# Ledger of designs, part 28: VH-VL binders against UPF0305 protein MTH_811

Target 1, 155 residues: UPF0305 protein MTH_811, of Methanothermobacter thermautotrophicus (o26902)
Amino acid sequence: MKGSDALIMALRNMAATLGVYDLMEVRVFLERSCRFVQERYRAIYVDAYMSMVVDSVLDLKAGFSGTPEMDDARYSLRDALKRLDEINAPTIVGLTVLYRTYVKGEPLHPPGTPFPGGFEVEKKDGVHYCPVKDKQSDNPEALCDICIARQSPLP
Below, E stands for the ipSAE of ESMFold2; O stands for the ipSAE of OpenDDE; V2 stands for 0.75 times the mean of E and O plus 0.25 times the DockQ between their complexes.

## First folded at step 16 (VH-VL; framework fv_firastotug)

Design r4 (from r1 with heavy chain S107H; at its last look DockQ between E and O 0.56; V2 from the best seeds 0.00; counts 0 for: pae E 5.2 > 2, unsure alone 74.0 < 75)
Fold by ESMFold2, look of step 16:
Structure r4 (fold): chain C 155 residues (1-155), chain A 123 residues (1-123), chain B 108 residues (1-108)
Amino acid sequence: as target 1 above (155 residues)
Amino acid sequence: EVQLVESGGGLVQPGGSLRLSCAASGYSFSSGYYWSWIRQAPGKGLEWLARIYHSGRTYYNPSLKSRLTISRDNSKNTLYLQLNSLRAEDTAVYYCARHPSYYYMSHGLFDYWGQGTLVTVSS
Amino acid sequence: DIQLTQSPSSLSASVGDRVTITCQASQSVSYNWLAWYQQKPGKAPKLLIYGASSRATGIPSRFSGSGSGTDFTLTISSLQPEDFATYYCQQYDYRPLTFGQGTKVEIK
């Protein structure tokens, strides 16, 4: 099998090991992480991320895949695996990140992810934009450096 | 209950060095994502100095970075700030403070603070 | 560096008064990543407001924050005895993180 086939097979095997407990773990993590997000965004943000995680797991269990659409592929699969290992990412987080990045070619935050001030992750002319990408440059545990989204212009 | 206790302050001559400590109880620095040192000079506001992450990476206020070193000792659950080449303008109360999470919408906030330790630089 | 200038630097007020403190940034704080802290003598700062207008857990409703861009306001609708303190704004949009110089609220 090809290198890309090996990745897809590995992701499907990882997805097969996931269950309700893994989804509960992600929800607990998101609720704790959003503790200081403004209240009117908090539930929307948590629900949007949970939907993304669930969709990624279901896609892989059903055998879905796609070609990455990355117009700024500075980081490799090896870099992504290194970063995930450095933060000891749970299996379901690692699976979601790898699936979204290398199989779907989509940003780590789905389009419509809300931010204060009325900003959101957008897709325009085939390019994804994140309003806060540059704001994470001093956060070594953020995965923004492997994310395909670009910084939104003129925030 | 999470508590942060700074220590190691005192009187120091210009050009001297000092190491400050921040001991945590009820919370592990290795399980917390990141922590900062902040100082408050007499008659002035608060100034952020340095930050250390769970990964061990450090970041410094650019105007001060040549004279400061932040570090940790997980076995003692303690953070340190090394101050070198001290000047009179470094006289301040030094606080350690916790950032509530690595989440990008809140990673500049401080939800727990120690009571501070006074550093006085005079000859 | 983004400079935050608070006004007034100090004020005298009585219990029950409405108190308004302003914080002006040298550049726009676009995402409302602006916080307010309360500091009593001999104590560390305590988080009051985050995201310009959201109260931290356990903060009484008499504290409110507002504003956007370069101009932000902390309001105490009815001053209580425990509210006599120094108040600081802090931006967390730009690096380095910066604080205002403080506003001291004293008993008249």
Scores: ipSAE 0.185, ipTM 0.701, lowest interface PAE 5.2, mean pLDDT 79
Fold by OpenDDE, look of step 16:
Structure r4 (fold): chain C 155 residues (1-155), chain A 123 residues (1-123), chain B 108 residues (1-108)
Amino acid sequence: as target 1 above (155 residues)
Amino acid sequence: EVQLVESGGGLVQPGGSLRLSCAASGYSFSSGYYWSWIRQAPGKGLEWLARIYHSGRTYYNPSLKSRLTISRDNSKNTLYLQLNSLRAEDTAVYYCARHPSYYYMSHGLFDYWGQGTLVTVSS
Amino acid sequence: DIQLTQSPSSLSASVGDRVTITCQASQSVSYNWLAWYQQKPGKAPKLLIYGASSRATGIPSRFSGSGSGTDFTLTISSLQPEDFATYYCQQYDYRPLTFGQGTKVEIK
């Protein structure tokens, strides 16, 4: 079995164990985790994250069979797994991160996600850009280095 | 509710070392948060000293890095700070504090503080 | 390090007064990663404002924060007896984390 196939199978198996209760729990988790996000963005972020989680779980439960977007230039799957373990990421968060990054080829924040200062995640010419990418360089527990997004150019 | 209680303060001689403890209750150090030490000299402002994540990753104020060690014992749910080569300027109330979350750099905030413990460096 | 300079260092006010405290950063603070704390004598600081303008849970509406870039402001719309304290701004954009020198609000 190809590594990419193994990943999809593993994610499917993970998703199969998740139910409505898990989604409820992750909502509570996200609301708690975002409690010190600026008020005007809080609901936006929580909803965006929930949408990503729900979509990922549903895709995998439905038997997504697409070709994984694995790129050798990205953060290795091995290291990503290690990082997720190091930060004690919940299963559903790990699943979503891995699915978006290595299967869907999407950033950990969807395009259109706003950031203070009038910035947002953007997709230009097939490349995803994030305005806060470089601001996380001193946070070893951040997942930004795993994320496919590049740093947005300076305004 | 999270409770933090510092201990270990007192009178110390110049050149000596301090070792402070912060006992946490209502929350576990291994659950995925950052924890810091902050000090405040008498009548002065606040100075961040060091931070530790539940994974054990540590961060230090560069001005004091060579003299500081932050650590934790998950089995005791206790945070520690060691500061060596003490000077009079190290006289301060030392606080332990919790960071709420690493999301969007909010881990730089302090949502829970201990009552502080006074360290006096004097001959 | 990023320096935060508060103005004024101290002020005298009466109950009911509008109080304004400013915090100026030596460098631009990204994404409004600026907080305000209240500290009373013998107590630890208490988080008031985060993200420059968001009130922490349980903080009265008379407290408000504003600003961006290098200039931030804490406002108490109508000073109450329990508001006499020292206030600190704090940036969490850069390491090391840094605080302003504090503004003491005293009773006139």
Scores: ipSAE 0.507, ipTM 0.871, lowest interface PAE 1.2, mean pLDDT 90
ESMFold2 (binder alone), look of step 16: mean pLDDT 86; pTM 0.892

Design r5 (from r1 with heavy chain S55T S106T; at its last look DockQ between E and O 0.60; V2 from the best seeds 0.00; counts 0 for: pae E 8.3 > 2, unsure alone 74.8 < 75)
Fold by ESMFold2, look of step 16:
Structure r5 (fold): chain C 155 residues (1-155), chain A 123 residues (1-123), chain B 108 residues (1-108)
Amino acid sequence: as target 1 above (155 residues)
Amino acid sequence: EVQLVESGGGLVQPGGSLRLSCAASGYSFSSGYYWSWIRQAPGKGLEWLARIYHTGRTYYNPSLKSRLTISRDNSKNTLYLQLNSLRAEDTAVYYCARHPSYYYMTSGLFDYWGQGTLVTVSS
Amino acid sequence: DIQLTQSPSSLSASVGDRVTITCQASQSVSYNWLAWYQQKPGKAPKLLIYGASSRATGIPSRFSGSGSGTDFTLTISSLQPEDFATYYCQQYDYRPLTFGQGTKVEIK
């Protein structure tokens, strides 16, 4: 089977192990982590990421197939698996990251995600841009180095 | 409720060394956050020195990297700062502090601080 | 490194006064990742404002922050006795994390 078919099968098997408890754990974590996010963004971020996680799990349980396999060095599956193992990522986090990156071809911050100063995650001419991609160099839990988005150009 | 208590300060001679400790209660240093040391010279402002992730990864203020080492002992729930080759300019109150999250929008804030421990380098 | 310069370095004020403290960055803090802390003598700093303008939990509404880019302001609309302290701005957009030199607010 093709690399993308093997990945999708593995992701569906991972999704089969997940339930409401796993979703609750993610929400609790996000709410704690976003305590000092500016108030107007806090609910938006928690709800957006929860929706993305839920949609990823439901798509995989339903047998959804995504974007054709991407052959780009910045998206190496081996490197992504190594990073997820290094941070001891929960199954649901790993599933979401791999599904969005290698099946959907979408950034880890949903398009339209707003940032202070009027910036947002954008798609222009087929390329995703994230205003904070390069701001995470000292965060070992951040997966920005395997995210398909590029750093937004400075004004 | 997180409580941070620094200790190990005192009077040292130039060229000497000290190890500062920060004991945590109500929270574990292994619990998935960043922890920092910050200092304040008498009558002066605050200077960020270093931070450590709960897994042991370290990040230093580049100007100070060669003379200090941040570390932790999870079994004692304690953060350390080793200061070497001390100079008069290192006289300061040293604080340990917690970052509220490693999430990119909040990872540079300090939501809990210890009471500080004074290091005096005789000149 | 990003230098933060506060003005004034010190001021005298009476209870009830409006107090304004400025913080100027040597480069743009484009994402409004700027915080303000209050420090009383012999105590650790306390977070007042994050994201340039958001009050931390439990901070009275008389404290407000504003600004963007290189110029930021902390305002105390009606100074109270417990507000006599030193105030620091801090940027968390760039590494290393840096603080302003402080502004001491003294009783007149």
Scores: ipSAE 0.029, ipTM 0.644, lowest interface PAE 8.3, mean pLDDT 79
Fold by OpenDDE, look of step 16:
Structure r5 (fold): chain C 155 residues (1-155), chain A 123 residues (1-123), chain B 108 residues (1-108)
Amino acid sequence: as target 1 above (155 residues)
Amino acid sequence: EVQLVESGGGLVQPGGSLRLSCAASGYSFSSGYYWSWIRQAPGKGLEWLARIYHTGRTYYNPSLKSRLTISRDNSKNTLYLQLNSLRAEDTAVYYCARHPSYYYMTSGLFDYWGQGTLVTVSS
Amino acid sequence: DIQLTQSPSSLSASVGDRVTITCQASQSVSYNWLAWYQQKPGKAPKLLIYGASSRATGIPSRFSGSGSGTDFTLTISSLQPEDFATYYCQQYDYRPLTFGQGTKVEIK
């Protein structure tokens, strides 16, 4: 079995064990994590991430068979797993991160995700840009280094 | 509710070392938050010293990095600060504080503080 | 390091007064990553405002924050007896984390 196939199978197996309780835990986790996000963005973030989690789980449960996008320019799967472990990410969050990053080739914040100052995650010419990527270099909880997004250019 | 209690303060000679403890209750160090030490000289402002993640990753104020060691014992749920080569200007109340998780621009804040422990460096 | 300069360093006011404290950063603070704390004598700082303009849980509505870039303001619309304290701004955009020098609000 190729490594890419192994990843998909692992994610499917993970997804198969998840249920409503796990989703509830994610909601609690996100609400807690966003408690110091500005109010005008809080609901947007929580809802967006809940949707990403739900969609990821549903896709995998439904037997999604997309082609993993793994290249040497990004963090290895090993490193990603290590980071997820370091931040004590819930299983369902880890699943979502891995699914988006290595299977769907999508950033951890979807295009359109707003940031203070009128900025947002953007997709231009097939490349994803995030306005805060370079600000997270010393953030122990950030996953920006494994995220496919690039730093948005200066306005 | 999260409670932080600092200890270990007192009178220390110049050139000596301090070792402070911060006992945390109501929350576990291993749960994903990270923790800092902040000090305040008498009648002065606040100075961030160091922070540590539950995995042991540490960050230091560059101005004091060579003299500081932040550590933790998860089994005891206790945070520690070591500061060597003490000077008079190190006289301060030393606070331990919790950072909210960094998710979505929440790092760098301090939501829970201890009441502080006074360290006086004097000959 | 990013320097935060508060103005004024101290002020005298009466109960009911409108109080305004400014915080100027040596560099632009991204995404309004600025907080305000209140500290009373012998106590640890208490978080008042985060994200430049968002009140922490349990903070009275008379406290408000505004500003962006390099200039930020904390406003107490009607000063109450319990509000006499020292206030600090703090940026969390750059490492190391830094605080303003503080503004002491004293009773007139």
Scores: ipSAE 0.307, ipTM 0.827, lowest interface PAE 1.4, mean pLDDT 89
ESMFold2 (binder alone), look of step 16: mean pLDDT 86; pTM 0.894

Design r6 (from r1 with heavy chain S101T; at its last look DockQ between E and O 0.07; V2 from the best seeds 0.00; counts 0 for: pae E 16.2 > 2, unsure alone 74.5 < 75, placed apart)
Fold by OpenDDE, look of step 16:
Structure r6 (fold): chain C 155 residues (1-155), chain A 123 residues (1-123), chain B 108 residues (1-108)
Amino acid sequence: as target 1 above (155 residues)
Amino acid sequence: EVQLVESGGGLVQPGGSLRLSCAASGYSFSSGYYWSWIRQAPGKGLEWLARIYHSGRTYYNPSLKSRLTISRDNSKNTLYLQLNSLRAEDTAVYYCARHPTYYYMSSGLFDYWGQGTLVTVSS
Amino acid sequence: DIQLTQSPSSLSASVGDRVTITCQASQSVSYNWLAWYQQKPGKAPKLLIYGASSRATGIPSRFSGSGSGTDFTLTISSLQPEDFATYYCQQYDYRPLTFGQGTKVEIK
């Protein structure tokens, strides 16, 4: 089995263990995780992540068979797994991160996600840009280095 | 409710070492949070010293990294700080504090603090 | 390291006064990752504001935070007797985590 196939199968297996109860708890988890996000962004982020999680689980349960985006120029899957382990990411979060990053080729924040200062995640010509990508480069606890997004150009 | 209780403070000679403990209750170190030590010299501000994640990853203030060791014992639910080669300037109240989860990015906030333990470095 | 400079270092005020404390960062703080703490003598700091403008649980509405980038402000709309304390700003964008030097609010 090719590595790409193995990843998809692993994600499917992970998703298969998740039920309605797990999905029902996602919001509680996310609200807790976002409890110290700025109040005006909290609901936006919770809802965005909720949608990402639900969509990921549903896609995988439905037997999604997309082509994994495993570019050597990006953060390795091995290291991503290590990072997720280090932050003790719950299964449903890990699944979502891996699915978006290595299968769907999408950033960990969807386009339109706002950042303080009037900025947002953008997609231009098939490339995703994040206003804070470089800002987080020295944050070893952030997942930004795993994220496929590039630094937004200066205005 | 999370409770943090520091201990191990006292009078120490210059050149010596301190080893502080922080006993946590109401929360487990292995649950996904991380913990820091912060100190405050008498009448002065606050200085972050070190942080440890539940995975064991450690981060140190670069200014003190060579002298600091942060560790934990999950079985005892206790956080530790060791500071070597003590100087008079190391005299301070030492606090342990909890970092809440924050978007799986950076949660440099401190939502729970102990009451601190005083370390006095003097000959 | 990111330096946070508070202004003023100390102030005298009366009950009922509006109090404003500023915190200036040497570098821009992303996500408004700026917090404010209150510390009373002999006690540990208490979290007041996070994300520059969000009140922590149980914090009275008279406390408010504002600002972005490099300039942040803590405001107490009507000072109460229990508010006489030292206040600290703290950034959590970069390591090492750093605090302002503190602002002592004293009774006039």
Scores: ipSAE 0.357, ipTM 0.840, lowest interface PAE 1.7, mean pLDDT 90
Fold by ESMFold2, look of step 16:
Structure r6 (fold): chain C 155 residues (1-155), chain A 123 residues (1-123), chain B 108 residues (1-108)
Amino acid sequence: as target 1 above (155 residues)
Amino acid sequence: EVQLVESGGGLVQPGGSLRLSCAASGYSFSSGYYWSWIRQAPGKGLEWLARIYHSGRTYYNPSLKSRLTISRDNSKNTLYLQLNSLRAEDTAVYYCARHPTYYYMSSGLFDYWGQGTLVTVSS
Amino acid sequence: DIQLTQSPSSLSASVGDRVTITCQASQSVSYNWLAWYQQKPGKAPKLLIYGASSRATGIPSRFSGSGSGTDFTLTISSLQPEDFATYYCQQYDYRPLTFGQGTKVEIK
């Protein structure tokens, strides 16, 4: 069995044990992690990420059979696990990040997520772009350094 | 069935040191998530002391941080608490406890407790 | 640190009584991350309630929890002989993890 197959089976097993109170723990973690997002957008961003967490858990419980093999050039499973441990991420957050990054190849903010100035997370030519990725470089709790999205070009 | 058994308690003079052990059976520390030490002075309430998780990262109650070290040895399936510079107020039953394996991974719930080991600090 | 203050510190009750214990936090406990434990003499604490209101596995329905923010309550709807014990609330929102001082429930 390939390494990616072992990862998705481990994620499915972990997801099977999660419930609604695990989601509440994630919300508190996200609110702390999003303190640098402009105040008027924090609830919107937290809610979008919570929806993404719920979708990831439901997808894993439904038993996905197809997985992408991810290029390790921008991030590695070892580095992602180390980063998640360093910030004390809840296991459900780690599960979601690993699933989105290494199984789905999708960014941590869904495409269409709004940002100040009218910008959104976009997908162009197979690449996801996030308007605020580089702005998170000074946030030690941000997960942007293991997110597949690249910084959007200047307008 | 998960069992946690503390040992290493006893009578110690003020200023002394002690290492407490917590042996696990029916459960492996190498495959779990979080573990803590909690103490209870005679006739008093519960005080959380320290937490360690599977990566080795540790967290301490700030009031006691300089005098405590939590650690584990996966090859012996054992959790440790080193107590230094003991004082009379450190007299307590010391418990090791498990956080839930699958739920509340970053929380502070305790679903399994050991039987406790008594540490008495007296002059 | 979040301090938890329980009321009363002790009470006497008879089998069949409704018992109510309160826990007040020095600041808001996010998302109802508050637990209740039962401790009988010579034994380790046992988890009763988590998330302010959810019963742990195997806990009888006579135990219920409620509250939010800073004010939380444990209720035993009909006290049984095995329920004479000390009860502790515990918050798991912020480090350090903290417990209430305990409420001893004694037989009259």
Scores: ipSAE 0.005, ipTM 0.464, lowest interface PAE 16.2, mean pLDDT 75
ESMFold2 (binder alone), look of step 16: mean pLDDT 86; pTM 0.892

## First folded at step 17 (VH-VL)

Design m1 (from r1 with heavy chain Y53W; framework fv_firastotug; at its last look DockQ between E and O 0.62; V2 from the best seeds 0.00; counts 0 for: pae E 8.3 > 2, unsure alone 70.1 < 75)
Fold by ESMFold2, look of step 17:
Structure m1 (fold): chain C 155 residues (1-155), chain A 123 residues (1-123), chain B 108 residues (1-108)
Amino acid sequence: as target 1 above (155 residues)
Amino acid sequence: EVQLVESGGGLVQPGGSLRLSCAASGYSFSSGYYWSWIRQAPGKGLEWLARIWHSGRTYYNPSLKSRLTISRDNSKNTLYLQLNSLRAEDTAVYYCARHPSYYYMSSGLFDYWGQGTLVTVSS
Amino acid sequence: DIQLTQSPSSLSASVGDRVTITCQASQSVSYNWLAWYQQKPGKAPKLLIYGASSRATGIPSRFSGSGSGTDFTLTISSLQPEDFATYYCQQYDYRPLTFGQGTKVEIK
């Protein structure tokens, strides 16, 4: 069995054990972690990330079948697992990050998510761009270093 | 409630060294947040000095980098600042402070501060 | 390094007054990652405003922040006795993190 198939099967097995109480715990975690996000964006970010978590769990419970995009990831799976362990990420958060990054090939901020200054995550010519990626390079909790998005060009 | 208590201040001679401690209660330094030391000279503004992550990764204000060492001992739940080659300009109240959230858009804010410890470097 | 210059350095005001404090940055703070702190004598600073305009938990609505780019403002709409203190702005866009020199608000 391929390493990629092993990842998908591991994610499906983890998703099978998750339920409503796990989602409640993730919302508490996200609300705490966004505590000092600018007020007008906080609910938007919590809801967007919560929706992303729910969708990932539901996709995996439904038995998603496809070829993982392991070769397009900027960051190795091993490095991503290390980062998730360093922040002691809840299982469901780790599952979501791995699914988004290595199976869907999508950025960790949903496309269209607004940022201060009128910026958002955009996709141009097959590449996702994030307006704040480089600003997070010294933030130990940011997962931007494993996110597939690149830094947006300066305005 | 989280409390941070600094110690190790007092009167110090020029050219000497200073080791400040910051003890946490109601909270653990191993919890995945990160912390800074910040100082305030009498009647002056605040100056950020250094930051340490729970993994031990450190970042320093470039103007002071050669004279600073930030460290921690998680078994004692204590953060440290070592400042060498003390000068009159180092006279200040020294605070330890916690960053309020590890989410990317709130990095660099400080929601819990210690009470401060005064360091006086004799003229 | 980004320098933050506050104005005025000191002011005298009466209870009930509207107080305005400005903070000017030497370079644009691109994403309005600017905070305001209140400090009373013998105490550590207390976070009031983050992201230029968002109030921290438990901060009264009489405190408000505004501005963008290089020019930021803290406003106290109706000064209360407990608001006499020194106020600092702080940018968290660039490293090193830097603070303004402070504005002391005193009883007239």
Scores: ipSAE 0.012, ipTM 0.608, lowest interface PAE 8.3, mean pLDDT 78
Fold by OpenDDE, look of step 17:
Structure m1 (fold): chain C 155 residues (1-155), chain A 123 residues (1-123), chain B 108 residues (1-108)
Amino acid sequence: as target 1 above (155 residues)
Amino acid sequence: EVQLVESGGGLVQPGGSLRLSCAASGYSFSSGYYWSWIRQAPGKGLEWLARIWHSGRTYYNPSLKSRLTISRDNSKNTLYLQLNSLRAEDTAVYYCARHPSYYYMSSGLFDYWGQGTLVTVSS
Amino acid sequence: DIQLTQSPSSLSASVGDRVTITCQASQSVSYNWLAWYQQKPGKAPKLLIYGASSRATGIPSRFSGSGSGTDFTLTISSLQPEDFATYYCQQYDYRPLTFGQGTKVEIK
């Protein structure tokens, strides 16, 4: 079995065990994590991520069989797992991060997600851009280094 | 409710070392937050010293890195700070503080502080 | 290190006065990662403002923060007796974390 296939199978198995309680937990986790985000962005971040989580779980439960976007040039899966463990991310958050990053090839915030300063996550010509990518490189709390998004170009 | 209580302060001679403790209650060090030490010289401003992550990852103020050690004991839910080769300018109230978790942007805020413990370096 | 310079270092004011404190950073602080703290004698600092303009929980509306880039401002719209204290700005964009030198608000 290809590594990518193994990952999908593992994620599917994980998704199969997740339920409403896990969704409740992830919301609590996200709200706590966004506690000191500017108020005007909190709901946006939490809701956006919850949507991603739900979509990810549903996709996996439905038997996602697409071609994974795994790339050995990316942040290693091993390190991603370590990081997720390090931040005590709920299983469902970990699943979402791994699924979006290594299977779907999507950023950890969807396009349109705003950031302070009038910036937002963008998708242009098939490439995802994040305004905070480089600023988070030295932030051990952030998962931005795992995220497939690139740093948005300077205005 | 999170509560932090520093201890270990007192009079120390130049060249000596201090070892401070911060006992946390109402929250576990292993729950996924950063914990820092900040000091304040008498009548002066605040200076961040060091931070430790839940995983044990440590960060130090470069100006003091060679002399500082931040650590924790999860079993005791206690944070520690050691500062060696003490100088008069190390005289300060030393605070322990918690950083809130923030996974999208920097969380370098301090939402909970201890009452502080005074260290006086004098011959 | 990022230096934060507050102005003024001290000021005298009366109850009811509008008080403005500025904080200037040696480099641009990204995404308004600037906080304000209040400290009273013998006490630890208390978080007032985060993200340059967001009030922490329980902070009265008379406290407000503004600014971006290198210039930030804390405003107390109507000074109350309990507001006489020292105020500090703090950036959390760069490591090491750094504070302003403080602004002491004294009673006139």
Scores: ipSAE 0.417, ipTM 0.849, lowest interface PAE 1.7, mean pLDDT 90
ESMFold2 (binder alone), look of step 17: mean pLDDT 84; pTM 0.880

